VH-VL binders against q9umr5. Designs and how they scored, part 89

Target 1, 268 residues: q9umr5
Amino acid sequence: SYKPVIVVHGLFDSSYSFRHLLEYINETHPGTVVTVLDLFDGRESLRPLWEQVQGFREAVVPIMAKAPQGVHLICYSQGGLVCRALLSVMDDHNVDSFISLSSPQMGQYGDTDYLKWLFPTSMRSNLYRICYSPWGQEFSICNYWHDPHHDDLYLNASSFLALINGERDHPNATVWRKNFLRVGHLVLIGGPDDGVITPWQSSFFGFYDANETVLEMEEQLVYLRDSFGLKTLLARGAIVRCPMAGISHTAWHSNRTLYETCIEPWLS

## First folded at step 24 (VH-VL)

Design kk17
Fold by ESMFold2, fold request of step 25:
Structure kk17 (fold): chain C 268 residues (1-268), chain A 122 residues (1-122), chain B 112 residues (1-112)
Amino acid sequence: as target 1 above (268 residues)
Amino acid sequence: QVQLVQSGAEVKKPGSSVKVSCKASGGTFSEYAISWVRQAPGQGLEYLGYIIPIFEAANYNDKFKGRVTITADKSTSTAYMELSSLRSEDTAVYYCARVDFDEYGSYGMDVWGQGTMVTVSS
Amino acid sequence: DVVMTQSPLSLPVTLGQPASISCRSSQSLVWRDSNTYLYWFQQRPGQSPRRLIYKVSDRDSGVPDRFSGSGSGTDFTLKISRVEAEDVGVYYCMQGTHWPRTFGQGTKLEIK
């Protein structure tokens, strides 16, 4: 009787990471069909985000078709960007709740724990040189790298984030906004102790200005210009913000209190 | 300033594999990428793929994707290309070449290795 | 894949005379940042390729002024104003805008 739930994983991740979330859903919503998509696992999560969007689209189409009453999306970390792109590119999606678990919705600008063990030297201030090039944009991290000190390069070079945020003109912008606005609820989850998403407010569409001062969602140009529908969704009462302290990046999908507070209410 | 030095020539039998190394000196290895290109005798250049060592991530030309693996070791500033299921058609000189992410947007492939001859014969 | 077509494939020239090599791509090489990532490489006999030109017309350090690149979109040209004996070799264009990167077939420049 519950709407099916589709789960999309993040960077360097796989479907196994969601075993505890699956247990919670089974306990509170027995009979719910939950599909954890097993695509772009591990190092394949570095493939271009548009390639991942295409693969996940192909996987969700039959699930949505079998559920005419609608589905829910639970999308973690990088996976939340994949899911937001799905909402934009799918004319025929029937998503009720889009639940974004600590996703870098306005981008990433930080030497995170993931990046620090990969990089022996801090690369935050210089990574734009790689990311805003044809070579760098062929990898997912660069598709949402957002250097606030090189916003002109970001706007010109980004193949993904600047497009789905409506920050760069493109022929599909009006259609993508219309499609995104068909979502029932946008549930934003994240918190100050995440340790990976930088700034952590990116999970709530906040981001740095040029001085690295965090501007909240309502202060962002993409909100003010309603470039892809955030202002309309907020005015409609369709945006739910559920911050929670004390949760590290790898624990969002395995914390029962977080599930009960921020996820469970939206799995109608 | 940057130099790329490759491993020596190899003679291989069909069906085996070969692993070619490319050691970088000068510059900062974490700040650039390494491309791999081959040239069959008397023929033109074919692009195999590249790696960005700081991501530990490679991109492969689909023509070779099932048979080529490109890796890097940041601690030794060395990139590797491994080609498996070798055929006589894989006889070629294999080059590594740097992609530099400079302010001018010059990028690839400004520095080349000396080449490694790989001969595949029965 | 973007097809890069060079002409001529064989280019005999007299020392001191100009040479011109054409390179055409099957699609635009203008990347989203408005730059055009078209390269020219020289491969002298028995040597590795050497980059001469990047971004259509920018000469690398140490490349003589007699080499010049031009073009836009899908049509590009490498010119040598006065060919010298050291210019013997094969010249390749390459595009760096699209994945996978692709080369032209090569133009063999030789002295008559």
Scores: ipSAE 0.842, ipTM 0.927, lowest interface PAE 0.7, mean pLDDT 92
Fold by OpenDDE, fold request of step 25:
Structure kk17 (fold): chain C 268 residues (1-268), chain A 122 residues (1-122), chain B 112 residues (1-112)
Amino acid sequence: as target 1 above (268 residues)
Amino acid sequence: QVQLVQSGAEVKKPGSSVKVSCKASGGTFSEYAISWVRQAPGQGLEYLGYIIPIFEAANYNDKFKGRVTITADKSTSTAYMELSSLRSEDTAVYYCARVDFDEYGSYGMDVWGQGTMVTVSS
Amino acid sequence: DVVMTQSPLSLPVTLGQPASISCRSSQSLVWRDSNTYLYWFQQRPGQSPRRLIYKVSDRDSGVPDRFSGSGSGTDFTLKISRVEAEDVGVYYCMQGTHWPRTFGQGTKLEIK
């Protein structure tokens, strides 16, 4: 029997978006119990990420308990950050494959059409004024806003990303790292034609430096310091990078080729 | 110089709903948050919630048990506060106020509307 | 919720004399950026509230320098060096660090 699959959706999303993914899993891995968590849908996905983490934790705990051999996580977009945080705070999770599906794992600093829709009158260069405030940090989108030109503000104000990354010191950093390292495989999926995740390399823990030059995962301080276990995971062959071109952000969960190439191999 | 102009006084029956508007002028509406605060006669100030229009997202004081809905129309630079299931104790002056995300980190409500009196009586 | 406690609740003052209002929070108002988002508001009779002080001690534009804010952590004070007739009203402290935002009970300043 196949291990259960838990799916976590993204920003402004719902379980309905994953109907194709469910179809693919059912066809290729018949008998798989797939649970798409129907929490924080639509506008509720703007709730603080820690609140979401707590809600999703309550939902996944009973699923994990019924699957002693382990489960797989497929976490899309913002959901990928939620899942990473889940794995960080849970000292008893049994996740075999953590599939991060086009997630801004290293944060977001985009000014794409997607963000322009959300921020029609503001440029990304000014969003730090809102996001790095008590008010801004009460919304999920600001919890992983990572302004490379205001690193000090990011480090000091970020309520979520800076913490799960271990970029800001906190008393749980060591424990969270230990917990996260319980994952069997970290599957990172994304691509240059995403159009939303900015930079798209964020899905692979790449990100801008102060000059907006994209640096790879291995060049990031979080990797170099192994602050939450990326270096350790890579060293033991537990990180899988699956980039794919030609896929827009809203198509990652509905593309058959992507599924067969990047997702299916890890649903054993 | 930003100004906030609120809608006129309301008289409502218990169990009904009231919707107060707050129109901003003299600035960029999308750069602010709009807070709502009420004050019962002879009483102090109570924070209801706020909205960040560019996010089209609001945060509510749970004390009101989900009876408050805050919305914003960016095209008209107008914020709205709707309070449902009105009770006599909801009788108060309702204020909107601006939260400015300036470089100084002021944030707090630096511009206030003139207030809207809402009377709930049978 | 963070409880804001003001004292006194009633403050009769002679014109030209100083006034002091205390505000205590039930928990620290220091945010992770090391700022303290404590505000003071003035509400004159029949008017909307007006922000006087933000971040504990910074005065808004147009606020006379006879108003000053101080404090840290959980204890804050608003001082008026010399009270004028126009200072009559109710003063509120508010914390903006934690959700939900909360006000003190208010201090009613009156002229003796």
Scores: ipSAE 0.928, ipTM 0.964, lowest interface PAE 0.5, mean pLDDT 95
Fold by OpenDDE, look of step 24:
Structure kk17 (fold): chain C 268 residues (1-268), chain A 122 residues (1-122), chain B 112 residues (1-112)
Amino acid sequence: as target 1 above (268 residues)
Amino acid sequence: QVQLVQSGAEVKKPGSSVKVSCKASGGTFSEYAISWVRQAPGQGLEYLGYIIPIFEAANYNDKFKGRVTITADKSTSTAYMELSSLRSEDTAVYYCARVDFDEYGSYGMDVWGQGTMVTVSS
Amino acid sequence: DVVMTQSPLSLPVTLGQPASISCRSSQSLVWRDSNTYLYWFQQRPGQSPRRLIYKVSDRDSGVPDRFSGSGSGTDFTLKISRVEAEDVGVYYCMQGTHWPRTFGQGTKLEIK
């Protein structure tokens, strides 16, 4: 039998967004128990990410307990960060494949038309003033805002991304790393035509430097320092990178070719 | 100079709803948050919640258990606070106040509206 | 919730004399960026609150220098070096570090 699949949605999403994915899984892996977690839907997805992590943890624990052979996680967009944090704080998770589906794993800086009202270009350069405050950090979108021009503020004010990345020292860094390394495979999916994740390489732990030059995962301090286990995962062959062009952000979970190429191989 | 002008006094019956407006002028509305605070007669200040208009997102004090809804219209630079299922205990002056995300990082309520008296009586 | 405790609640003062108001928080108000978001507000009779101090000790524009804020962690103080007639009103401390935002009970300053 196939291992259960748990799906975590992204910003402003609901379980309905994954109807095609469910069809694909059912067709190719009949009998798979797929659970799309119906938590923090719509505007509630703006709640602080740690609050979301706690809520999703409560939901996944029973599922994991009933699946001693392990489970697969498919986590879309903002959900990918939630899942990474989830795997970091859980010392007893049994996740075989963690599929990060177009997630801003290394943060977000800017946006195009889809979420322009959240990340307007005119405000991008000044958004740090809002996001790196107690007021801003009470919303999920600020929890992974990563301004490359204000690195000090990011490191000091980020209540979520900087912590799960191990970029800011905290007493749980070693334990979180250990927990995250329990994952069997980390499958990173994204692409240049996403239009939302900015830069799109963030889905592969790439990100801007101070000059807004995109650096790859292997050039990031979090990798070089192995702060949360990326270097170790790569060394053991546990990281899979699956870039795909021609897919917009809202289509990652509804593209058959993407599913067959990047998702299906890891649902066994 | 930024100013906040609130709507006029309201008299409501128990169980009804009230919606107070707060119009901002003299600044960039999208760069602010708008907080709502109330003060019962002869009592202290109580924080209800706030909205960040650029995010179209609000945060609420759980004490009100979902009775408060804060919205904003960026086109008119106006914030709204709606309180439902009104009780006599909700009788108070309701204030809006600006949270300015300036370069100094004050993040406090530096500009206040004139207040809106809401009276709940049978 | 963070409890803000002010003392005294009533403060009768002679004109020209100094005044001091204490505010204590139930937990540290130091935020992740190492700033402390403690505010002081003045509310004169029949008026809206007015911010006097932000981040413990920074004065707003137009606030007389006779007002000063100090403190750290959980203990904060507002001082008025020489009380004037226009200083009559209720003073509130507020924390902006934790959600929900919370106020002290208020201190009523009156002239003897």
Scores: ipSAE 0.921, ipTM 0.957, lowest interface PAE 0.5, mean pLDDT 95

Design kk17
Fold by OpenDDE, fold request of step 25:
Structure kk17 (fold): chain C 268 residues (1-268), chain A 122 residues (1-122), chain B 112 residues (1-112)
Amino acid sequence: as target 1 above (268 residues)
Amino acid sequence: QVQLVQSGAEVKKPGSSVKVSCKASGGTFSEYAISWVRQAPGQGLEYLGYIIPIFEAANYNDKFKGRVTITADKSTSTAYMELSSLRSEDTAVYYCARVDFDEYGSYGMDVWGQGTMVTVSS
Amino acid sequence: DVVMTQSPLSLPVTLGQPASISCRSSQSLVWRDSNTYLYWFQQRPGQSPRRLIYKVSDRDSGVPDRFSGSGSGTDFTLKISRVEAEDVGVYYCMQGTHWPRTFGQGTKLEIK
């Protein structure tokens, strides 16, 4: 039988967003038990990411327990960060494939139409003043805001991304790395036409330097230092990069071609 | 300078709801958060919650068990605090205050509204 | 929740004399950025609270230099070097580091 699939949604999402994905999985892998976790839906997705991690952990533990052969995670957008953190804090997870579906894995520093909708009267250049405060860090969107022009503030104020990246020292860094490395495969999905994840390379652990030049995963300090295991995963062939053009952010979970090319191969 | 002007006094019956407004002027509403604090007669200050208008996101003190709803209208630079299922112990002066995300990192409530007296009585 | 404990709760002071208010938190107020978000507020009779001090020791504009804040970690102090009549009111400490934000009980400063 096929391994169960657990789906974690993104910001402002609900299980309804994944109806097509469920259909595709059912069609191509009949009998697969797919669980879309309806936690922190809608506006509740603005709750601090660590709170979300705890909630999702409680939900996935019983699923994993019933699946001794392992499970697959499909984590969309913000959910990809939640899942990465989840895998970092769980010393007994049995995740075979961790599919990061258009997730800002290295953070967000966007000024897209999507962000304008969320921040209609603000520029991304000023968000650091809000996000890198105790107040700002009480919301998920600030937990992975990564301002390349205020790296010091990011490193010091980020309560989530900087920690799971191992960019700020903490007593659990070694253990989290060990836990995360339990994953069988890390499947990174994203693309240049996403329109939300900024830069889109963040989905592949690329990100801006201080000059807003996008550096690849292999150029990132977190990779070079292997702070949470990226270098190790790559070395053992456990990282799969699946870029695809022509996919908007809200279509990653509903595009059939994307599913067949980037998701389906890792559900068997 | 920034000023916060609150709506007028309210008299409510137990079980009803009250919605207090806080209009900001003289500044950039999107650069602030608005906190709500109340003070029962002769008592200290109690933090209810706050909203970051540009996020349209609020954080609430769990003590109120979901009875508080804080919203903001960016178009009018007005924040609102609604308290439902009113009880006599909710009788208090309710304050809005600005959390300024300035470059100095002060954040604390540096500008306060004049307060709104809410009386809950049968 | 972080408990803020002020002492004394009542502070009668002679005009021109110094005053000191203590505020202790049940846990460290140092945030991950190494700042300490401890505030002092003054509430004069019949008025809204007014912020005097932010980040332990920084005075707001317009606050007389006779007011000073100090402390670290969990122990904080507001001092008034020479109390004036206009200083009558209730003083509150507040922590902004942890959620939910919490206030001390307040210290009522009165003139003897």
Scores: ipSAE 0.929, ipTM 0.964, lowest interface PAE 0.5, mean pLDDT 95
Fold by ESMFold2, look of step 24:
Structure kk17 (fold): chain C 268 residues (1-268), chain A 122 residues (1-122), chain B 112 residues (1-112)
Amino acid sequence: as target 1 above (268 residues)
Amino acid sequence: QVQLVQSGAEVKKPGSSVKVSCKASGGTFSEYAISWVRQAPGQGLEYLGYIIPIFEAANYNDKFKGRVTITADKSTSTAYMELSSLRSEDTAVYYCARVDFDEYGSYGMDVWGQGTMVTVSS
Amino acid sequence: DVVMTQSPLSLPVTLGQPASISCRSSQSLVWRDSNTYLYWFQQRPGQSPRRLIYKVSDRDSGVPDRFSGSGSGTDFTLKISRVEAEDVGVYYCMQGTHWPRTFGQGTKLEIK
């Protein structure tokens, strides 16, 4: 029998977006209990990420309680940040596979034609003015906005990403790291043709330096200092990297080859 | 130079709704936020909420949650505040005000509209 | 909600004399970036509010230097070194650090 699967959606998203993913799971792993959480749908996905983490935490507790053998998480886009925070704040989670589906794990610094109303071309160099303010941090987009040209502002203003990455000192860092490391596998999925996550390597914990050169995960300070457990997890053989070209941001959960290659093997 | 021009005075009955507009000129409308503040006659200022037009997202004071809706139309550079289920205590002047995200970190409401009187009486 | 308490609520002042208005917050107004988002607004009779001071002590352009702000943490003061006739009105402090933003009750400044 298969472990239950919990699905967490992304920005401006809803449970309906995952109908094809649900279909794939039902066909390949019949009898799997799959719950797509319908919290913070649509525009509610702009609420502060810590509010979303709290709401999703309350929703996952009864599901995890019914499945003492463990559960799997599939977390898409912004939802992957929610899930990573869940793994840090829950000292009693029983997650085996955390599947991060094209999530901006090291942040976002992009303006794309796909979601032009969200990240217009004229705004990426100036969005830090909104995001690194008390007014901006009250919205989810700003909680993971990561301007590589204003790293000091990011480190000081971020209420979410700098904390869960261990980039700013906080009293819970040791406990959060311990909790995160209880996960069985971290499955990182993304690709160069995503079109929204910028840089796309953020889905693999890569990110820009000050010159907008992408440094891979193993070159990041958060990895080198093992601030939230990435180095330990990689050494344990628990990080799976599954890049796939040719998939746009809105298609990750509706591509059968992606599912079969990157997701299905981890839904034990 | 940014200016905010609001719609005219309204007289409403209890239980109805009112929608106040706030048209901005100057600056880049999507690059700042619009706050809504009210002032009952002879009383102080009370914060209702704000919208950041680039996100098309608003934040509401819980005191008014469920009754207040704040929206923006980027094509016309106009913000709107709608208050439903009106009560006599909602009689007030309603102001819109700009929150500018400058490099000096000033943020708080530097430009105010002229105010819109909303009177709720039977 | 962060409570902002002003004193006095009514302030009669002789023309040319100093005036001082106190504002206290129920929580620290220091935000994580080390800035303190405390504002002072002036509302002249029949007019919209006008921002005078941001970040505790920074005057907006066009605000006379007889207005000054000071304070830290939870205790703040607006001073007018020499009150002029045009200063008549109601003065509000506001905090911008915490959601929701909140105002003090107002201090009505009048010429004796």
Scores: ipSAE 0.834, ipTM 0.923, lowest interface PAE 0.8, mean pLDDT 91
Fold by OpenDDE, fold request of step 25:
Structure kk17 (fold): chain C 268 residues (1-268), chain A 122 residues (1-122), chain B 112 residues (1-112)
Amino acid sequence: as target 1 above (268 residues)
Amino acid sequence: QVQLVQSGAEVKKPGSSVKVSCKASGGTFSEYAISWVRQAPGQGLEYLGYIIPIFEAANYNDKFKGRVTITADKSTSTAYMELSSLRSEDTAVYYCARVDFDEYGSYGMDVWGQGTMVTVSS
Amino acid sequence: DVVMTQSPLSLPVTLGQPASISCRSSQSLVWRDSNTYLYWFQQRPGQSPRRLIYKVSDRDSGVPDRFSGSGSGTDFTLKISRVEAEDVGVYYCMQGTHWPRTFGQGTKLEIK
């Protein structure tokens, strides 16, 4: 039998968004028990990410316990960060494949049409004033806002991303790294036509430098320092990068070609 | 200068709901958060919650157990605070106040509304 | 929740004399960015509260220099070097570091 699949949704999302993914999994891997976690849906996805991590942890623990052979995680958009944190805090998880589906793994610094729609009067260059405050950090979107022009504020104010990245010192950094390294495979999915994740390379742990030049994963300090295990994972062949063009952000979980190319191979 | 103008006094019966408005003028509404604070007669200040209008998201004091709803209309630069299941203990002056996300990191309530008296009586 | 404790709760002062109000928090108010989000508010009779001090010791524009804030961690003080008649009212400390935001009980300053 196939290993159970756990799906974690993204910002302003719900389980309904994954109906096509469920169909694809059922068709190609019949008998697979797929659980789309119905937590923090819609506006509730704006809750602090650590709160979400705790909630999702409570939901996945029983599933993992019933699946001694292991489980697969498919985590979409913001959900990818939740899952990474989940795997960092759980010392007994049994995740075989962690599929990060168009997630801002290195953070978000977007001023895309999507963000303009949500924040029509805001500019990305000024969002740091809100996000790097006690008031702003109570919302998930600020928990992974990564302003390359205000690195000091990011490192000090970020309550989530800077911690799970090991960019700010904390007493659990070593343990979290150890826990995260329990994952069998890290499958990174994203693409240049996403239109939301900014830069799109964030889905592959790439990100802006101070001049807004995108640097690759291997050029990032978190990789070079192996602060949460990326270098180690890459060295043992556990990281899979699956970029795909022509896919918008809201289509990653519903595109058949993407599923067959980037997701399906890791569900067996 | 930024001003906050609140709606008028309210008299409500127990079990009903009240919705207070707070209109901002003289600034950029999207650059603020709007906090709500209340003060019972002769008592101190109590923080209810706040909204960041550009996020269209609010954070609440759990003490109110979901009775408080804070919303904002960016088109009118108006924030709202609705309190449901009113009880006599909810009798208070309700204030809105601006949280300014300035470059100085001052934040906490530098501009206040004039207050709205809400009386809950049978 | 963080408990803010003010002392004294009643403060009678002679005009021209100094005044001091203490505010103690049950937890450190130092945020992860190393700032301390402690505020002082003044509420004159029949008026809305007015922010006097932010981040422990920074004065708002228009606040007389006779007002000063100090402290660190969990212990904070508001001082008035020379009390004037217009200073009559209730003073509140507030912490903005932790959620939910919490106020002290208030200190009522009166003229003897």
Scores: ipSAE 0.926, ipTM 0.961, lowest interface PAE 0.5, mean pLDDT 95

